# VHH binders against NH(3)-dependent NAD(+) synthetase (nadE): the designs that were tried, part 6

Target 1, 296 residues: NH(3)-dependent NAD(+) synthetase (nadE), of Coprothermobacter proteolyticus (b5y8q4)
Amino acid sequence: MNTAMEETQRIEQFLRKALVSERKHGYLIGVSGGLDSAVVLKLLVQAVGKENVLGLILPDRDTEKKSTTLARSLLEQEKVPYKVISMTPLLRHLGVYKDMPLFLLPTRGLKESIVRRFYNDYTKKLNKPVFFAQWEEPPTQLPYFYEGIAYYRIKHRVRMATLYYYAEKNDYLLVGCTNLSERLIGFYVKYGDDVCDVAPIAHLYKTEVRQLSEYLSVPEDIRNRPPSPDLIPGITDEYSLGINYETLDQILAGLEEGKTAEDLKQLFPADIVELVINQVKFTQKLEGKPYMLKRA

## First folded at step 1 (VHH)

Design l02 (framework vhh_lunsekimig_d3)
Fold by ESMFold2-Fast, scan of step 1:
Structure l02 (fold): chain B 296 residues (1-296), chain A 121 residues (1-121)
Amino acid sequence: as target 1 above (296 residues)
Amino acid sequence: EVQLVESGGGVVQPGGSLRLSCAASGSIFSDYALYWYRQAAGIERELIASITSGGSTNYVDSVKGRFTISRDNSENTMYLQMNSLRAEDTGLYYCARESYLWGDSYYFDYWGQGTLVTVSS
């Protein structure tokens, strides 16, 4: 990355040019209370002005209350117009919550404990973090494996549909908040949070987004939160991946710099290097969907 | 639609030199980082060289000091100058472009069949 100052200016120019090119007057953004959307919100306000940005906060039953509180606080601090729209009624109507009847458990802490125990069981049976195994045929002994995947993915897709509805109602562009670390390993929901018109931080590693957040004066409460998609109680990015972003980003940057697998295995556990390299290769194939027939 | 077309491959003796070209059509490539990849028989495709929009270069250790990547933005062309060629350099060479558009940055797309380099005596 360039210095935070230079990169900020570059992104601001990119955001302004996209708006002019598409003949639109503003941006719609989903604000989660996490780092990435906070950085993007700050960049949007600096690039096009607060009056040309609309924020949506889209919580559901499993969203941490603190996520919504931090998202609202940031939007109010930036004086950006916003709406809070619960996803719970739509997800409930689709029958999504029948797969996770957590109302049987008395506290959020207990729900998180049970979910994490289930993920740990999956990790042991798959012999790798569940994220890296989700595209492989699961063993017959993994109960609720497909239900869990569907539960996770539908939340991002429902949010995507909601974001586009409001973007199009206002004749705004939809901005995305996915970063390069997530893109290279496919840590996103295809046709969900990867879908947007403009992606201003998709070229930056998570660790670089963190540096940018300091420069942009993102509140410390947001900067210090463990990264989480906030889709399932207790499941953070690093819990799901089994690797922290510092290590992941060093491996990815090393590959970008032309380091070999053998070079990286001198610095990091061999099994982790292999998982990351194999996942990068697999993710390249994911971008070929949908499969289409050649014209006869 | 952007197209990147590789050319310049051929048969060359060990120790010889060859220059590959990657030409862009229907698009502006001066704003993008550009890459050369190599696919050898029985070996997975590997990144061998890169050049940023500003001209900064990186190389995999096996070609460092022997290969030079360069770009001519006025001609929408990227080059790979290969010197001191070895039998191990035999393979299909692909060029790829970084995109600043969502969904294809750093995935690298291959346009056409690549260009074949054979180093044999």
Scores: ipSAE 0.000, ipTM 0.136, lowest interface PAE 16.5, mean pLDDT 80

Design l03 (framework vhh_lunsekimig_d3)
Fold by ESMFold2-Fast, scan of step 1:
Structure l03 (fold): chain B 296 residues (1-296), chain A 122 residues (1-122)
Amino acid sequence: as target 1 above (296 residues)
Amino acid sequence: EVQLVESGGGVVQPGGSLRLSCAASGFTFDDYALYWYRQAAGIERELIASIYSGGSTNYVDSVKGRFTISRDNSENTMYLQMNSLRAEDTGLYYCAADTYWEYLGSDEYDYWGQGTLVTVSS
């Protein structure tokens, strides 16, 4: 049996059951033009029908134009109703774009070059990829470090608020697109893109989502895109993580199978194995927020 | 009252065939993933076959090509056609039903049958 076929059927049943359990008739989904939301959209259409799905495309100033074009094209191919709502006016009004002076740069290519230069400098000074250092006190002063963190996190949180507004307005469930790889290492914005009513691919590694995308005939233009949260110009998942998903997923699956750190260090660079293991342990603690006093 | 009731077990010679049935009552059958488990004397209960809504099936390697799981939602019944039976197929066969959406990866099933005995003589 094809694993993708079996998993697709299982997820479709899961999505139908959630509607019955919650006494709802449809799903709201944010479509980014990336792989995960494309796979989830296809699963929703097959499970509950196009008439019971509403898509939102939520670009801002820093979103790649291709992301919006691919998201729109996929929604049109699936004949799913959708809305495009720019986040730029809200983010501008909140003063978000003042946190990082990218508005002063005349081209996207120049913005990407400057952003990557800062990320490379931070990686060198932190002696680890920026993603893994964001919850640590930096050992040296890093210009724009906290402004940068606030800049990308607010984008997911305002998108979350917008998604819930439309979900509740239509009496729909909000579906999430977070996968297991992201979940285990905390590669999401807490109270942002991790927040949803139903998470149909949160049990699948990124590499498994890719397998599903082929089975579901997700357009090649979407499947072949480098994964990116598309929050800051030039910063892809793998650039931020310093590791590719094939390596990350093999380490995570090895840990799931009971392999030790020593076992994994025979197969992968020791520093990468330690970073991933430490991050998995940290993410388990992060799930304990908000901190609450136990009743006496 | 929710029930799963197995039938069709019995004594059969090696190389023979048996058809097991699992009749469900008290719930919406077509909304459930359905399973056949086998428990041999002194051995832990093992998942043998599964069938999901829409006809997708899965089998443990030892029965692949010999056993066929099927479902008839209109009759509220699941079947296991067992061909080319071997001595090692002897055991109690249980049907189970689960709404995976609530407990993904859990061994806690919503409903279990009482079991039907299959004996393959040596």
Scores: ipSAE 0.000, ipTM 0.115, lowest interface PAE 19.0, mean pLDDT 81

Design l04 (framework vhh_lunsekimig_d3)
Fold by ESMFold2-Fast, scan of step 1:
Structure l04 (fold): chain B 296 residues (1-296), chain A 122 residues (1-122)
Amino acid sequence: as target 1 above (296 residues)
Amino acid sequence: EVQLVESGGGVVQPGGSLRLSCAASGFTFSSYDLYWYRQAAGIERELIASITSGGDTNYVDSVKGRFTISRDNSENTMYLQMNSLRAEDTGLYYCAKGEYFSLYDEWYFDLWGQGTLVTVSS
């Protein structure tokens, strides 16, 4: 990455140019209370002014309350207009909450404990972190495995639909908050949080987004919070991936620089290097969807 | 530093031959699959030939039998021998190392050369 100042200026120019090119009036952003959307929000305000940005906070029943509080606080601090729209009624009417036994548990703490117990059991049976195994046939029966996958994926897809509804209604561009680390390993929901008109940090690793967050004076409560998609109780990025971003990003940057698998295995555990490389290769196939027949 | 540099382009008459070279630096050349792309005026960049780290080759139908891709790992260089050149072969020829996400972001993990111009005149 360039210096934080230079990269900030580059991204701001990119955001202004996109608005002019598309002849749109502003940007719509989903703010989660996490690092990535906080950085993007600050970049938008600096690039196009607070009056040309609209924020949406889209919690559901399982969203950590602190996420909504932090998102709201940041939007109010930046003086950006925003709406809070619960996804819970739509998800409930789709039957989403009926498919997971979590609705029977009386507290968030109990839900988190039960979810993590299932994830730990899955990790043992799959012999790898659950995230890396979701596209493979499990070697043994895993209760609620596919229901769990459907449960979290639908949340990002209903959020995407809601974001586009408000973007189109205001004649705004939808900005995405996906970073390079997530893109490379497919740590996103296809046709959900990957869908946007403009992706200002999609070229930056998570560790680089963290550097920008310090330069942009993102509140410490957001910067110091463990990254989480906040889709299912108790599951953070690190818990899901079994690897921290410092290590992940060093492996990914090494691959970008032309280091071989063997080179990287000298620096990092061989099993981790293999998981990351195999996941990057798989993610290329994921980006090739939908499968389409070529004209005869 | 980490780069691909093409050479060997030029002007040639129909039916003629040219040999393109792609010199690599800054990475372990022998470990990667390598590609030749062609861009003609008014059309998108097209993959025309590939060679794996193991030496297996593949070609688009329009050049199959006329073009030969090869590599010299000791010289860190890939070649494209072009025979029986036609007017439609005119374009910029790019050497590329494609690693990841060519379908999502075209310059993401793809290392590209600057291009070398091939003109089949008359």
Scores: ipSAE 0.000, ipTM 0.118, lowest interface PAE 19.8, mean pLDDT 82

Design l05 (framework vhh_lunsekimig_d3)
Fold by ESMFold2-Fast, scan of step 1:
Structure l05 (fold): chain B 296 residues (1-296), chain A 121 residues (1-121)
Amino acid sequence: as target 1 above (296 residues)
Amino acid sequence: EVQLVESGGGVVQPGGSLRLSCAASGFTVSDNYLYWYRQAAGIERELIASIYSGGSTNYVDSVKGRFTISRDNSENTMYLQMNSLRAEDTGLYYCARDLGPWYEYSGMDVWGQGTLVTVSS
């Protein structure tokens, strides 16, 4: 009888209908040990049965050990068949680890400290959270700024390629785990983690995904983790965005309801409201890529 | 070098007990997700018990209540206490470390060599 129950049933029907429409018998999912993929995994098992779901865990050198352990534990509890495939050899062969000054660091703690120092320096010099500055030319030269962007983006694109290889090999649909909060502000890697055949939670804000996770009995160890793309040591969503999802989602929902910028600035800091509104407008332009010439 | 070494296998009568040990080197058992697998003739390798770094355990239904997985952090060793053994429990028993898929979707980071358990009369 609650909203989470109704939404769960709606998503389950959607997932079953997609299989029928595409004449497929199962789903392939990347499981990260984070909240979104855990919720999607639970929804898949409930909708189509564990025998029609395949999981991939795709760690690399910088992935937290806890992420892999939690992903494995969840897949084992759900009795979903899965594979663990390290991305490290491919990323190393491509030279990815040479571009970021992490390749010679002996411990994860040291890597996290150095990465956070660069991010803090960037935030001070840009006078805004790093995420919002990635598509702007920085006013001063920042060491490793573009190398850092390339470093994290390639990880999602390599994972996308691996996910599609296994989906197509098994004749399964690839499911995505991107939520509405991420979609509206462009908090994803284009042609990376945004690429899928079916996106069952892309209509839900992050805060709504959290509500579903409680209803679906996602393990507390996963639900209580700070959201993180787990691409760069020490960088969580909140660290990158400079805003928590509760505030972000209230601004986004307010815009959806027709509230003006002036209305929202009475409820939230004006600078944050402006960053979010400008980012929503910018994200709409990203969907126009690739640029193509019209036939003469 | 990272290694897992099993011991404690042997021949036992139906209804008997055995305790298997899995000695770890090159890493600590307390910080890892660890598994016991078994393989009988003509049957694929199956996961029978697991222990998480936080102490949480899981068992396949056929052994639940009869087998107990545990660890001793000071000895850096994981154990499988097997009680009320049946002919169906006969097989090679393997321990394995934390990175690996369920059932035949293999890819475990570290495996032991296996220890043979024979339940015979």
Scores: ipSAE 0.000, ipTM 0.108, lowest interface PAE 19.7, mean pLDDT 80

Design l06 (framework vhh_lunsekimig_d3)
Fold by ESMFold2-Fast, scan of step 1:
Structure l06 (fold): chain B 296 residues (1-296), chain A 121 residues (1-121)
Amino acid sequence: as target 1 above (296 residues)
Amino acid sequence: EVQLVESGGGVVQPGGSLRLSCAASGRTFSEYALYWYRQAAGIERELIASISSGGSTNYVDSVKGRFTISRDNSENTMYLQMNSLRAEDTGLYYCATEPYYDLLTGDYDYWGQGTLVTVSS
């Protein structure tokens, strides 16, 4: 990436140009209390002013309470208008919580412990991190596999629908917070958190977003949190992927710079390199949906 | 459609100089980082120089102090000034805007034929 200052200026110009091109007067953003949305919020305020930004905080039953607290604190510090809308009633009505056979436990710590034991069992049976196996035919020994996939994906799609409702109601553009690392390996929900009108950090690796967060003075409490989609208690990005972003981003950047698989296997475990390359290949197929017939 | 056309290559004696240029159509340079890559016989393509939209430059150690990358946004053209050329600088030189790669194979996706630089006695 460019220097943090140069990249910030470039993104600001991009955000202003998009408003002119679309003839809109502001941006709607979902703020999660995580790093990516915090960086995007700071960039929006700097580019178009706080009065032209509207924030939504969209927690559900499984959302870490600290996420909502940090999101609210950041929005208040930036003086950005916002709303908090619980997704729980809608998800309950759809039967989402009823369809997932999880135990009701008295504390979050116990819930996280149980979820991680269940997830570890899945990882062992799949012989790879669950994220990379989700598009493969599951073994017969994984009951509730499809219910589990539907459970986490619906959360992002419901949030997307809610974000668009408020964006269109206010005649604003919906901004996305997906970064390049997530895009290249498909670590997002198709037609969920990947859907937006403008994606100002989709060209930056996660490690580059961290660099911008320091330059933009994102609060340390947010910068130092483990990245998490916050969809399932106890499951962070790195837990789901089985690799940290420092390693992932080095492999992806190496591929971008023209390093071969063999070059990268000299620097990183061969199985991880293979896993990442195969996932990048698969992610290209996700961009080809929906399948459409060509005109005869 | 983005098209990049490299020029300025040729045969030069060791210690000589050459200036390569890369002209763009279908895309303006002003907002993008720009890159020069080199491919020598029997060696993988390598990124040798880059320049950001703001003018910050980076070079691989083997060319640092000898090569200078620059840009002229008004002419939509990028340059590589090569001084004190050595036999190991021989190769096919390609330009690119914000590297467009086929990340799946680790191969670069280049626009144009490149320009050949031969350093020989």
Scores: ipSAE 0.000, ipTM 0.109, lowest interface PAE 19.2, mean pLDDT 80

Design l07 (framework vhh_lunsekimig_d3)
Fold by ESMFold2-Fast, scan of step 1:
Structure l07 (fold): chain B 296 residues (1-296), chain A 123 residues (1-123)
Amino acid sequence: as target 1 above (296 residues)
Amino acid sequence: EVQLVESGGGVVQPGGSLRLSCAASGFTFSEYALYWYRQAAGIERELIASISGGGSTNYVDSVKGRFTISRDNSENTMYLQMNSLRAEDTGLYYCAKDSFYGWELDSYYMDVWGQGTLVTVSS
């Protein structure tokens, strides 16, 4: 990337240009209390002014209370108008919480323990982190495997629908917070958090977003928080992926620069390099949906 | 233009051997990593073996110890020596040259592919 200053200026101009090109009055953003949405919020305020940004905080039953507290704190510090809208009633109405009875447990600590127990069991049976196995036929029976996948994916899809409703009623563009690391390995929910009108950090690796967060003075309690999609109790990005972002981003950047699998296996464990490269290839197939017949 | 031409495929019985060749033209051969991909009916092309410009090699687990990739920079040719062939080795074998601009990380978007050479392992 450019220096943090140069990249910030470039993104700010991009955000202003998008408003003019689309003839819109502002931006709607979902704020999670995580790093990516915090960086994007700061960029929006600098680019278009706090009065032209609307924030939504969209917690559900399983969202960490700290996530909501940090999101509120940041929005109040920036003086950005916002609404808090619980997703729980809609998810309950859809039957989501009934279809996964394991998540009806009475305490968050107990939910985290049970979820991690199942993930550890799945990892052993699949011989790879669960994230990398979700698009493959499992070699053995995994109880609640597909129910679990549906459970977390629906959360981002109902959030997407809610975000678009508020964007459209305010005549605003929906901004996305997905970064390049997530895009290349498919670490997002297709038709959920990947859906937006403008994606100002989709060209930056997670490690580069962290550099911008320091330059933009994102609060330390957000910057130092472990990355998490906050969809399933106890499951962070690194837990789900089995790899930290420093290593992941170095492998991805190496591929971007033309390094071969063999070159990367000199620098990183061969099994990790193979998982990442195979995942990049799988993600390209996901981006080809919907499958459509070409005109003869 | 960059061209890659595969040859050496054929029908062989289980336990047999074949040597595939990939003849290259249109680029500075010694500067580029080269790859062998295999495509069986009904599945996507999979990377079988690679060799860097410097001669470092890599193989998928299913062929390690049975297949050997090599290159002759003076002849602009890459080889795949296949020993102890099994029925599951049946497929169309392609060679490929590394090439990408940003997002062209998928094997289907690598530089020019030859027409492939068919390897059939059966009685």
Scores: ipSAE 0.000, ipTM 0.103, lowest interface PAE 19.2, mean pLDDT 80

Design l08 (framework vhh_lunsekimig_d3)
Fold by ESMFold2-Fast, scan of step 1:
Structure l08 (fold): chain B 296 residues (1-296), chain A 122 residues (1-122)
Amino acid sequence: as target 1 above (296 residues)
Amino acid sequence: EVQLVESGGGVVQPGGSLRLSCAASGFTFSDYALYWYRQAAGIERELIASITSGGYTNYVDSVKGRFTISRDNSENTMYLQMNSLRAEDTGLYYCARGYDWSLYPEDAFDIWGQGTLVTVSS
């Protein structure tokens, strides 16, 4: 990427042009208390002004209290209008929590321990991180695997529906917070958090988003949090992916630069290189959905 | 303070075994991926093995099948079991933590160890 200053200016112009092109006057954003949405919020405020941004904080039963606190604090510091809308009643009504009835456990620590136990067991049985297995080797013998996937994905999809309801109600564009690292390996929920009108950081690797977060003076409490979709207790990006963003982004950038698999295997473990390359290949197929029949 | 302390290095004959330990303090150990780097005399530091917070392991081809990385989250310790040691395995072994949420890292990892020396000699 350009320097943080140049890239920030470029994104701000992009955000302003999108409003003009769509004949809209503002942006609606979901703020999670994580790095990506914090960076996007800062960019929106600088581009179009705080009065033309509406934030939603959409916690559910499994959301860390710290996530909501940090999201609220950031929105208050930026003086952006916002609403906090709990997703719990809707998810409960849909029966979602019956599949993962963690409510009765006395502490979050106990919930996290049990969830991580299942993920570790799955990783060992599949001989690869659970995330990569969902598209290559469907788990036929893993208990609760499909229930867990459904539980995970529905949360992003109900948040998407809520975000669009408020965007359309206010005649605003919905902005997305997905980055390039997530997009290239398919670390998003199709028809969930990938759905938006404008995606200002979808061209930046996670490590580049971190660079922007420092330049934009995102609070250290948010910058230093381990990335997590915050959908299931104890499951960070690393637990899902089995690889850190520093390594992932170096491999992805190497591929972008034209390095071969053989070149990358000299710099990184062969297993990691193969896993990432195969995942990039498979993720490209997600962009082709829904499958549609050509006119005869 | 975030700290990683390596131990278990020493002198061993070819074909022998050593177990290295990396003791961690000052952070939530179970949330991080952990790495073993090796630096031999006159050679750039290289990544030898990794283990994610979920327990997934990866190895560089030269040690695959001979070295085993593991972690004990209750003891905040990572291990490297080294078997069938060769002269080329000689070097300083560093442990590192992944997922440094701070600024752009020069080596893409946080490294907080003094290193432990492994010498494979006759």
Scores: ipSAE 0.000, ipTM 0.151, lowest interface PAE 19.4, mean pLDDT 81

Design l09 (framework vhh_lunsekimig_d3)
Fold by ESMFold2-Fast, scan of step 1:
Structure l09 (fold): chain B 296 residues (1-296), chain A 122 residues (1-122)
Amino acid sequence: as target 1 above (296 residues)
Amino acid sequence: EVQLVESGGGVVQPGGSLRLSCAASGSTFSSYALYWYRQAAGIERELIASIYSGGDTNYVDSVKGRFTISRDNSENTMYLQMNSLRAEDTGLYYCAAEGLDYWSTYEPFDYWGQGTLVTVSS
């Protein structure tokens, strides 16, 4: 990455030019209370002005209360117009909550502890972090394995549909908040949070987004939060991935620089290097969906 | 693919008028967003005016009311009508037609002209 100042200016220019090129008057953004959407919101305000940005906060039953509070606080601080729209009624109607036993638990703390117990048990039975196992058949019958996958994926797809509805209603571009670390390993929901018109930080590793967040004066309460998709109580990115972003980004940057698997295994645990490399290869195939026949 | 050629630059006295043309060859440009940029000596290139398919226009504040951007899709040509010219309007004027690469490069402009010089002085 360029210096934070240079990269910020480059992204702001990119955002202004995309708006003009597409004949649109503003940007619609989903604000989660996490780091990535906070950085993107700051960049949008600097690039096109607060009056040309609309924010949506899209919580559901399982969204941490602090996420909504931080998202609202940031939008109010930036003076960006926004709406809060609960996803809960639609997810409930689809039967999503009925399929997961979390609805019976009396406290969030208890929900988080039980979910983490399940994830730890799954990790032991799969012999790898849960995220990397989602595209493989489990070695034993795991209760709620496929229901769990469907449970978190539908949340991002419902949010995507809602974001596009408001973007198109306002004649705005939908901006995405996915970063390069997530893109390279497929840590996103296909046809959900990977879908947008403009992706201003998709070229930056998570660690680089953190550097920009400091330069842009993103509040410490947001910068210091553990990264989380906030889809399942208690499950942070690190719980799902079994690897921190500092290590992940070093491996990914090494691959970008042309380092071999053998080079990287001298610097990092061999099993982790192999998991990341195999996941990058798998994600390249995933990007080819939907499968289409070419004309003969 | 589009190639752009600017014309119409020259020397004009303050308060005068000049019309720049940007002609495209190759693919039809009727679906493209089109832009005029200006670069003065020692200054970074600045977006002056833009025009979209359907006629929507935008201008930088310093030229609003003085400059008018237009397009003729049948002739694949964009124009910049410059009235009430000032010394600070002196510079190299570039036209651009924009295709955005959102997937790979984030390069915002696909096609640029060679530039045409406008000098406002006697």
Scores: ipSAE 0.000, ipTM 0.110, lowest interface PAE 17.9, mean pLDDT 80

Design l10 (framework vhh_lunsekimig_d3)
Fold by ESMFold2-Fast, scan of step 1:
Structure l10 (fold): chain B 296 residues (1-296), chain A 120 residues (1-120)
Amino acid sequence: as target 1 above (296 residues)
Amino acid sequence: EVQLVESGGGVVQPGGSLRLSCAASGFTFSNYDLYWYRQAAGIERELIASISSGGSTNYVDSVKGRFTISRDNSENTMYLQMNSLRAEDTGLYYCAKVYESFYSGWEDYWGQGTLVTVSS
């Protein structure tokens, strides 16, 4: 990455050019209280001004209260207009919570403990982190495996639909907050949080987004939070991936530099290197959907 | 200033009935969707019933057929009629309104809550 200043200027110019090219007047952004959306919000305000940005905070029953508080605080600090729209009524109406009745557990701490126990059991039975196994046939029947996948994916897809409704209603572009680390391994929900008109940080690794957040003076409470999709109690990126971003990004950057699998296995555990390389290859296949017949 | 004040809670035996009231001030009551939430000890607040500005109602399965939500726009009051009460209905009942503004977004306004205890 360029210096933080140079990269910030480059992204700001990119955001302004996209508005002109699409003949739009502003940006709509979903703000989660996490690092990526905080960085993107700061970039939007600097590029196009607070009056041309609209924020949405889209919590549901499982969203950590601190996430909403931090998102709201940041939007208020930046003086960006925003709406808070609960996803809970829609998800409940769809029967999502009936299929995954975590509300039966008396505290958030107990919910987190039980969810983590299921993830640890799944990791042991799958012999790999749960995230990497979601596209493979489980070698052992796992209770709630497919219900769990559907549970978290629907949350991002209903959020996407809500974001587009407000973007189109205001004649704004929808900005995405997906970073390069997530894109390369497919750590996103296809047709959910990957869907946007403009992706200003999709070329930056998670570790680079963190560097940019310091330059942009993102509040420390947000910068120091463990990365989490905040979809299921207790499940951070680390629990889902079984690897931290510092290690993941070094492997991904090594591949970008032309290092071989054997080169990387000298620096990192062989099984982790193989999982990442296989996942990068698999993620490239996801970009070919939907399957379409060519005209004869 | 938006205010919501609940009343009508108390102690009842299983199979009994209670009517909760939510008195509202500081906003045009007829223009807003309104909600009843329940919080049992150690459990997160759960939405149990809603009523739209147009009068459409919705209920969670566990209370459907037993609870009835209604509103009186002339009195700025919302009600929850609770029939066939069960031990599981014990909890603190909150009425809520979502306020939307261009700068602050939607704010959930909550009352103080009213306690319902179903025991014999």
Scores: ipSAE 0.000, ipTM 0.087, lowest interface PAE 23.3, mean pLDDT 81

